# VHH binders against Protein HEAT-INDUCED TAS1 TARGET 1 (HTT1), part 2

Target 1, 277 residues: Protein HEAT-INDUCED TAS1 TARGET 1 (HTT1), of Arabidopsis thaliana (Mouse-ear cress) (q8lfw5)
Amino acid sequence: MESLLECFAITDGKCHPDCLKANNEQEDYDACQSAALVAVSLISSARVIFKIDSKYTEYSPQYLVDNVGKEEVEGEMDQPSCQYTVGNLLSYLVENVWTKKEVRQREMDQQRREFTVKDCFEFAFKKGLPRNGHWAHVGCIFPVPPFACQIPRVPMKGEVIEAANVSEALKLGMQQPAAARLHLFSPEFDLVGEGIYDGPSGNETRYVGLRDVLMVEAEKIKGETVFTVQICYKKKTSFVKVSTRSMILPLNGDDESQVTEPACLLVDFCIPRFSIN

## First folded at step 7 (VHH)

Design m02 (from h41 with V98L)
Fold by ESMFold2, look of step 10:
Structure m02 (fold): chain B 277 residues (1-277), chain A 118 residues (1-118)
Amino acid sequence: as target 1 above (277 residues)
Amino acid sequence: EVQLVESGGGLVQPGGSLRLSCAASGFTFSDYRMAWYRQAPGKGRELVAGIYTGGSTSYADSVKGRFTISRDNAKNTLYLQMNSLRPEDTAVYYCAALRYSSGWEDYWGQGTLVTVSS
């Protein structure tokens, strides 16, 4: 949550008033921002845990939001418009911030909503990531400028390790926090308090969707594993205990086979595993 | 001050058993997940077995079915029962206490040597 407020503060100091209004009116949930925030948190954690970074280092979630799912054009770095200069910065601001470019940026944001935490890890391993302060002043709601690729990035080497079941997820989460996605149902999730989130409980249940979470702890209750996850929901970061039992989930999607197949509330477990620098 | 003190290491024949203990002090033992790591000569340190605060366990594939991790929160002690020992299990075994809260926390013991040899 603090990084979202910091993005707002940076925008407030250097941007057009319409940018400030757009940031303030940003919806409670943005799937691309959620994936990016979880990904950088796990990257920062893993890099300090495995002593690749000597101290906890924050990397830019906005860089992921702006770049995951985009392919760089070969030779783009050689063009004059790609140089990081005062003139190119001013041209970018005139063309994209002080004109009516905001509608086009929201259109691009919807295209980026389809990437996952895993996609963010793969991107980071391929392209590296800038430190948070180095990227935070661009890419909020406007097109990424051509010269952005010249902003320094920390190279990262590694692979994504996934878990197919609870036993493997327990292994992934022992030495570092793990990413997962949670099937979220209303009103059940809003009512869980300090209990165990069991998902849908009746005919009045509404499927909200998947939410990115950090799996941080586990316990055994009545022979069944319960994971504790960290989730940001309705602007509040909290720890929630989640059932891992297999069940039929009423997902209102277009795939009827998913509705009839047993699934767990937590899916898509993964971690970043770094190589030696 | 935080202390993790391993004991129970030694020399054992292949196929034999050992029980490692780790006595913990200086922190709230029940708030931490606990783990055993090992480091063989010329190799990096690897996770052998872990036990979460609520008792859920995980094991490396190489020890699954032969080793059992357990904890006694009343005695602030972590255990590793090692059965059907193989020469490949020869290593220094380390006790670790781990927690994720507002960030990652870890504490480490000094290690105890286990040698499996005819």
Scores: ipSAE 0.633, ipTM 0.842, lowest interface PAE 1.3, mean pLDDT 79
Fold by OpenDDE, look of step 8:
Structure m02 (fold): chain B 277 residues (1-277), chain A 118 residues (1-118)
Amino acid sequence: as target 1 above (277 residues)
Amino acid sequence: EVQLVESGGGLVQPGGSLRLSCAASGFTFSDYRMAWYRQAPGKGRELVAGIYTGGSTSYADSVKGRFTISRDNAKNTLYLQMNSLRPEDTAVYYCAALRYSSGWEDYWGQGTLVTVSS
């Protein structure tokens, strides 16, 4: 198993060329990938803060992408396919690695999954998380081997705490980094630079969608609470200051915005609270 | 070397006041969120008060209105003014510097004991 883990320790350039190519061609992480990335970061951070871990540990976001939202199979660990055998390994390699396949069923399945950061937390508390080095990279299109169920996971216990408003979010964010979702509008987000992202500003504005972000700092500017968030957008990670005063309104017509009521730019605040005792 | 050194702890009667200080060195103080945590005997560590880099503050419900956190970036010092102290405030108080960059980093002091007793 250790040797297998080493083999699956997919670091940069160690995955199959087709997988790497697919990853490189992806312009942006999808909602699930984004959620998973945020979730593992917050989990790692929280574990450091509360001295569960001595240092920041990278957990596998792809594990979440691969497993969250799937129906649990009773006795999965006892299934013959879940056993680490030479036969299973060879079958996996022949079918998925050594055979050239352009279209992977895994990719299709991944597109069907919809989950949030909250879902990721809940799943992690239930199943634990493997270390990043023990699982495939984010965006991997290769099927998960059946014996992947034997990959070691770090157990963790806790609950998800949610904030209903900015005030509560400030409190949660002080305890540990918090998750949020950010309404993205173009070109305003692209042009924000070192300024404050205030959302839509004109008729040429386009709604991009909701993105999961890390709330990492807060400040008051002219009486307004401004959050600094870490965001991965178009596979670029950046820190952006976001207004909490700006409200987005539902637009009548062809507006692709799913906004039904006035809302802040940042919504759905939550943290993973670990059980210490 | 990063150092956080707490001071100002001690024995105080209920209703009394204490001011804790935390002297920081070895890092850019202004770039870090600062916080006070406490750990009472037999209990886990809990956040008491925090102050963001921008100066915004947050308090535990149990200390709100009684405790005030502040920072002096010029002096690389964090403060906790504790008023109207209660026996339940008895704990070791820890100063913490926290920042998120490529990951979460935190530094902690050794703590200072606050005992509230008649």
Scores: ipSAE 0.614, ipTM 0.825, lowest interface PAE 0.8, mean pLDDT 89
Fold by OpenDDE, look of step 7:
Structure m02 (fold): chain B 277 residues (1-277), chain A 118 residues (1-118)
Amino acid sequence: as target 1 above (277 residues)
Amino acid sequence: EVQLVESGGGLVQPGGSLRLSCAASGFTFSDYRMAWYRQAPGKGRELVAGIYTGGSTSYADSVKGRFTISRDNAKNTLYLQMNSLRPEDTAVYYCAALRYSSGWEDYWGQGTLVTVSS
């Protein structure tokens, strides 16, 4: 069964042309896609650290994109449509006519529920993750086949550990690679270059929102702790140094009266902590 | 070939001190965050101390004030000064290197045993 699934795996070189294109082109992934990418990276790394995996394993971010936030259907495996048969495969091939990427992407975007890296971790611990070799790469718009439920998933046991502040984040980040969310301001983020991103600088600044990032490193620059993070934004993946001393006052919603307490640019630090047993 | 070789472990009495060393080779040492982990019998692996590339350090609460992590990039060596050792510090201590480039890259030593016993 595994060999058969491998033959029809939606992966690089064996997936839908639109998926291949997505893999080869730098795209501006949405928040969910970014979260999924960060999540699978951190999961893979953590599993190596804890000797669960012998080496870094690529798990499927697309699986998270496709499944996180969806309602659980009981008995999914018992449904005839979930059986891996030639008939189901043929039906799937016939029913899923290739459409333009732009049309499909728009349709998918409208239906996607928002989720975070934390949500991805929780989902992975509950449902497991398939390897990227068995599930399409992130950005794939090829419809999930009905028999996708039979794709092998690696079970995962663990919990999400969160940090409430920078000090705790440093500790977590040292234990294993960590995730964070970054408050993005334009044009300051776009202009940071090799410098340190320190948030809004004036009246012309615009709040873009929160983006999930991978915390790569921490260092002290002129007495300040600075995090280096990996971020995917505006069709570019980059490493950015982020100030931890800069404080912002986020507004909730459209009501200017709903002002939250000052917060760091980086928030919502978390790691997937795996259990050994 | 990437290698991390721990040394300095051994038997020590409670209240004693040890200094662990980790000699690194086969990679650019200065580009990696380094850390000491330990694993006691019947327990999971846990962080003891870590040092980022920029020199910032982190310690487990259980060793804070007693252990000091340091690095010498010129010598490609990581150190752990352990003072005021306790029986509960008994474990195999592992040196680890970690960085992110095009993905996460992790390297581990084979470990050195530290036994604290009267």
Scores: ipSAE 0.551, ipTM 0.818, lowest interface PAE 1.1, mean pLDDT 84
Fold by ESMFold2, look of step 7:
Structure m02 (fold): chain B 277 residues (1-277), chain A 118 residues (1-118)
Amino acid sequence: as target 1 above (277 residues)
Amino acid sequence: EVQLVESGGGLVQPGGSLRLSCAASGFTFSDYRMAWYRQAPGKGRELVAGIYTGGSTSYADSVKGRFTISRDNAKNTLYLQMNSLRPEDTAVYYCAALRYSSGWEDYWGQGTLVTVSS
């Protein structure tokens, strides 16, 4: 089966033109893809930092998108179509990649699930992850092949470590990047430029939602901790400085009667901590 | 060429104090967070204390209140003041420079031995 895995690597990044067009026409944000991309980046980083991988190894975010949160069917692995054979692989490629893109794209759009970076870490610790080259082409925006359970995966053992506050986040993020989620407000985030993003600041503020980010650096400015995060927003990856002060956030899009506990713009800090042995 | 050179290690009695220094060269010191790690014989390397580029600090629970990390960007030097030393603090202490940019980067010193013994 190594020759089949090499075939995936050779065709990596080459999708059917209709698949590429549909992907380019998707909305700017997909929560599941965002969580999967952040999770894989942190898993790859942590495994090199803690010497579990000898070199930076890319794992498949598409595998996470395709499998996190899905119910397993009893006996599925024993079906003939679920066996990882050259014949089944070729049949999948002919049937799904080269012939029937339009119908399957609509089915994928209707079946999208919501999950977080934490969910991705927990899934990876339970099921392992394939290397990016082994899954990337098969898992583009086409249906998950029936034999997916037999594609080789790197086993991963560990736990998710979370931080409840800025002080704990500083501790967790010292020797590896950390995942977090950022409350985005429009137009304030679009206007931040090289400054510090400080959340809602006036009339016509609209809550955009939460976005997954990598917390990568911290500094103290005028007595306040400011995190630098890496974010992909409107298909552009950038670094943004974010205030960590506590404030009342109008998260429901309607601020008429909202009285809630103070919150930070950055929430849900977590890292993967891998086990040795 | 990046260099991190630790100094100040040695033998000290329990309850004593010691100050470690790490002289850095070959990179823009102020762009990197700095950290002290330690490795006891037969054990894994652990983070002792870290200081971000802007001066925010973090400490392992086992040293909090006893150790103080600091940096002098003008001298390209990282420090660790160690007070109330205990036998379990015995280890080789390593200076590290850390940064996330296009990916994770780290540089390491050769280490300095600290022995805390009665």
Scores: ipSAE 0.651, ipTM 0.852, lowest interface PAE 1.3, mean pLDDT 80

## First folded at step 8 (VHH; from m01 with V98F)

Design n02
Fold by ESMFold2, look of step 10:
Structure n02 (fold): chain B 277 residues (1-277), chain A 118 residues (1-118)
Amino acid sequence: as target 1 above (277 residues)
Amino acid sequence: EVQLVESGGGLVQPGGSLRLSCAASGFTFSDYRMAWYRQAPGKGRELVAGIYTGGSTSYADSVKGRFTISRDNAKNTLYLQMNSLRPEDTAVYYCAAFRYPSGWEDYWGQGTLVTVSS
């Protein structure tokens, strides 16, 4: 089983040219991939901070992308094709990595599936996570291998803790980073630089959507709390200071009739809290 | 090398006040967020108050409006002003320092006992 895990790792990143071309033409933003990346970052961080892992350990975001929101089929583990063997690994590789195939319907369905960072935490607490090297996406196309249940996973027990407001978020983020989601507006976000992102500023504002972020620091500026978040946007990772003041957000384009409700730019704060038992 | 030394604990009457201090050495104090935790007998350790590197503060609900956390970066000292003390505030109070994202470091003091009793 150790050598089989090493074989899996050796094939990491090997893709057919057709799969590489399709992946490079993907949209800039993938909500499932974004949530999974933030979730594993916070899990790795929390486990080192609270001495559950002796050193920073990377867990597989691809395992989350492949498995969150999917139900197990009863009895599937008993089939010969579901055993974690060299033969089954080779069959999976031949069928999904080294041969050309028609899988676009599955990819389109997966591209429209959405889950949150909270969903990723709940899944991890229920099922555990493999280390990044143990669960690699061995093909460019996203079929879950039949033997996935037998790939070693680190068990994780705990609960998701959410914050309803800035005051609670400050408590949750004291000893570890927290997840949140940020309302993005163009062009304001692209222009923020080293300043404070205050959201929409005029009639030319366009709502981009919500993006997963890591809340990593906080300061008080002119009497208001400002969070520093880490965000990956347009494939670039950066740190941005974000206002926490309630404000009117034009979430439905420029139509003011639906945007008179006050809202905060940062929402959906949560952290993983691990059980020591 | 790293040292966090709490002081200012003691016995006080309900309604009284205490000021805890935590003297820090062996690290760049201003780069660390700082916090006070407490642990009463038979309970887990809990956050009382925290202060981020940029001065934002957080408080447990049970101490809001009564306790004030502050830091003096020039003196490498963290403070907790505790007013309107209640018997349920009785605990060992710990000073803690955390650094993120550069290192995932935590340092803890030895604790100082606060007893609130008639």
Scores: ipSAE 0.595, ipTM 0.843, lowest interface PAE 1.7, mean pLDDT 79
Fold by OpenDDE, look of step 10:
Structure n02 (fold): chain B 277 residues (1-277), chain A 118 residues (1-118)
Amino acid sequence: as target 1 above (277 residues)
Amino acid sequence: EVQLVESGGGLVQPGGSLRLSCAASGFTFSDYRMAWYRQAPGKGRELVAGIYTGGSTSYADSVKGRFTISRDNAKNTLYLQMNSLRPEDTAVYYCAAFRYPSGWEDYWGQGTLVTVSS
């Protein structure tokens, strides 16, 4: 009975022991996690800028990780029928917490659809965002508990504004922080230190992939626009100067026939813009 | 107290030039992005030019090639050199300061009127 009561103690963000692990384990943020983190940061900042919020609010990146890219099963979250009953909760606990069922491995194998910061913004505008403290306990590998539908979400009205190039990105980033995606190459990124990251430099280079970053600052170095970006990579947050002059050929998958245009290391610039009522 | 005080506005003929200045006080000027905005009668406020702390600049398409934004951190002053002025440039010009990423702060001046007319 005491263990049951402990399980019901919806403590601030802890509904399951493994939720703590999910929250605390600075595991190497995958692309989705990075996107979610960048998104909530930019959303919070933008809300302050637009005087929607008086202060920075920590919104739940895990909420985005858990919900973005999932096929909108029409009505599960908005259906009034998510009747939170003690019975449902007990069933949930039995199935997900108390029964070590092998089923946990199968759900983990469900390849989470990759999503971007843009996707996160769009989702947030549609569904709202809960505060981190309210959803952190749900952000684990376990299915969403029945009471999750009752977790308050802050409604958000806005749109995603995109920049097509570096010049537009500079404009967008003037009044609020902006997001970008960075093409990561190893070991060049790892070795950049305080220098300027300018992409692949040799035959030993390996493409890591795209990672979402925060655009923090811009400067001109030797006539080139250089962005300082904040990135979370390999469980480390760092600031890196990135060249905008360096061009790469995006590796489009197996279809050699698709002539890809050279692209900057930084791509997909965007900001969340809130509607000012 | 944070203050941004614009100066240099006035009446000018088409094709003329003006230099706006914005004197900043009450904050660490070098830590802020600075920008000029303008608001024409009956229109919304729009970004004219901005300058990052690192010195990169951005311009509205309508003023690109004609206007130049610069800053003197030693003087805590922002400048806007406006050349080849057009009647469409008639507006109240505002100086603005922005700080990121360690929180967000924004400060605005009271504005200076620029009138371009024959």
Scores: ipSAE 0.749, ipTM 0.898, lowest interface PAE 0.7, mean pLDDT 85

## First folded at step 10 (VHH; from n02 with S58T)

Design p02
Fold by OpenDDE, look of step 10:
Structure p02 (fold): chain B 277 residues (1-277), chain A 118 residues (1-118)
Amino acid sequence: as target 1 above (277 residues)
Amino acid sequence: EVQLVESGGGLVQPGGSLRLSCAASGFTFSDYRMAWYRQAPGKGRELVAGIYTGGSTTYADSVKGRFTISRDNAKNTLYLQMNSLRPEDTAVYYCAAFRYPSGWEDYWGQGTLVTVSS
């Protein structure tokens, strides 16, 4: 079966016109959440694999959602100036919790920057991660509370390893779980069920966007490598088989001069590699 | 008790062939992805070949086209067919098993020595 080439994609910050809906605040937030969830899962797994941890640890995805992609603002949690006082706590409560009008305005003004699993890894290596139980109750769209700097974070030292293609991804995924990003098309993804997701198939298809996924397994079906991935989409976690043969054409905006190469539905393969010593 | 026992190693001339076997016991073999690793003197352990539970395979670039990994779930055995062996393939070869249940499990064999020398 000839792979269906469909026009799609985000290149260098440019989004297909049908992706505009995915760039709204809610879609961005959902994407970030997915990235964060995948990231903490892979980090925990990797730490066990490298015998850093004796067991799987639930790290805080909300911590990543709250902090990744934010510009280093004066007063970061790591700044020596971060002092927790009753006074600043009260001020925080007044400004962010007790004043309803201001909270709504801040919610509207909070432009959350989209980030990837890779971004999450890099951030975790830099800042560490708190356990889920320590940060889950703090996670919100509001500014970081003054006492947040006192929440313990587990330091992490490592690097992100990337795979350039499916073959490399298979290698990377052998000894530890790997992440990828999946191009989602509707309704094809919603209708895939137990079948193989192979991207857009008709005129009614719409591009949803990229979602971070966990690579779980790989199999050969009719000579094609098919990945089973775990995905959180629409607040539902599912396992989906994804074709690696199906290709999409990223649409580079108005610049017809840029030859875009077909891309696999799965892209941006990566793993966290921890330093053992 | 989980055990992985490698066999089939030995001395072979360049251009020769060997078939390694890894007998697995103490766990559900079919639920694990399996792999061959090797460690040459003075070098780190490296992936040689891997086979997923779904049957997909991967190979190091240095052995691609020469080595073939396969598994027999009924026999709980992993194989590595090594053809066109080269001196640089000299190493201790290890069988490994990996699984993702709500966590990570890994098991390793003791290794079998493969020496390629004229």
Scores: ipSAE 0.787, ipTM 0.918, lowest interface PAE 0.6, mean pLDDT 85
Fold by ESMFold2, look of step 10:
Structure p02 (fold): chain B 277 residues (1-277), chain A 118 residues (1-118)
Amino acid sequence: as target 1 above (277 residues)
Amino acid sequence: EVQLVESGGGLVQPGGSLRLSCAASGFTFSDYRMAWYRQAPGKGRELVAGIYTGGSTTYADSVKGRFTISRDNAKNTLYLQMNSLRPEDTAVYYCAAFRYPSGWEDYWGQGTLVTVSS
């Protein structure tokens, strides 16, 4: 009396030891995984806060990583190998998980994509999301199953609400956490400690890039608004106070003739707003 | 055991002023962000003003410049000073307290009626 969902749970996330070891030793930032993790966290939070889910429900960030930015192929769902059946699930697991095929080669053959938290929200509102247990149990990084488009998903309806400035961001974050992206500079960010992150100091500053953050609190310090954000950086999750002052940021170091506009360290504020009846 | 008790509502002429108060008990007031929401007859509930634990404030566009939110952590009290009142401000006003990410706690008051009419 085995169901398709029960078969997924049987894998229990078991991975080849080399996959676990390689993943733990990988230090590079993965923008897609970052965006997916933030998006799922905010979706789970908002759905509980606004009583759409009766309890905190974990949704699959891996489903977002695997599917955002991809289109359904005409006739793909009609192929025998694309059907979501016990036989196809077991065949996929045997070929890709239990036979210990070379995972690195398959990862190199896949096109890497970049997407944002906003893209993840839009995808979730269009396609829905599976619960974490239903997707994550297929284990290590490997090719997306041919039948993935047929795995059960929780439907979600809503829209992305964005804020262009601090005043609007404060409205977005009052009743729920909000997503944003932080311009990150080295070594200033590593040295901030309990202080306020003010971005570049002008002394051998290096631009690291944008990082997804959760805006969780705000305060006024010396008349200026300072946001507290939650960020995962160098495998450590922490809370950091961030200045909202507009300033000239040295984001482009390869064309000195380019004019840059004043910008804030935090950009791209957004939340998911769910529709309910 | 948690209580949010609004007071200060009533009938006022257009252009007048009112000050709403929300007395809080049963939780550590300073750990919560606080807000005023309102609901007019036949309308949805909307944010009027909010104040974060660190004192940063936000306002609905329709009340900006006329309303002022404030809090007194020593008295466990939230305030809303409403000036230049308009008939469109007629609503039941609710006090709310939020704490995230700890516990996903939301507390709401019973509401106080504000009527602005000639």
Scores: ipSAE 0.635, ipTM 0.853, lowest interface PAE 1.4, mean pLDDT 78

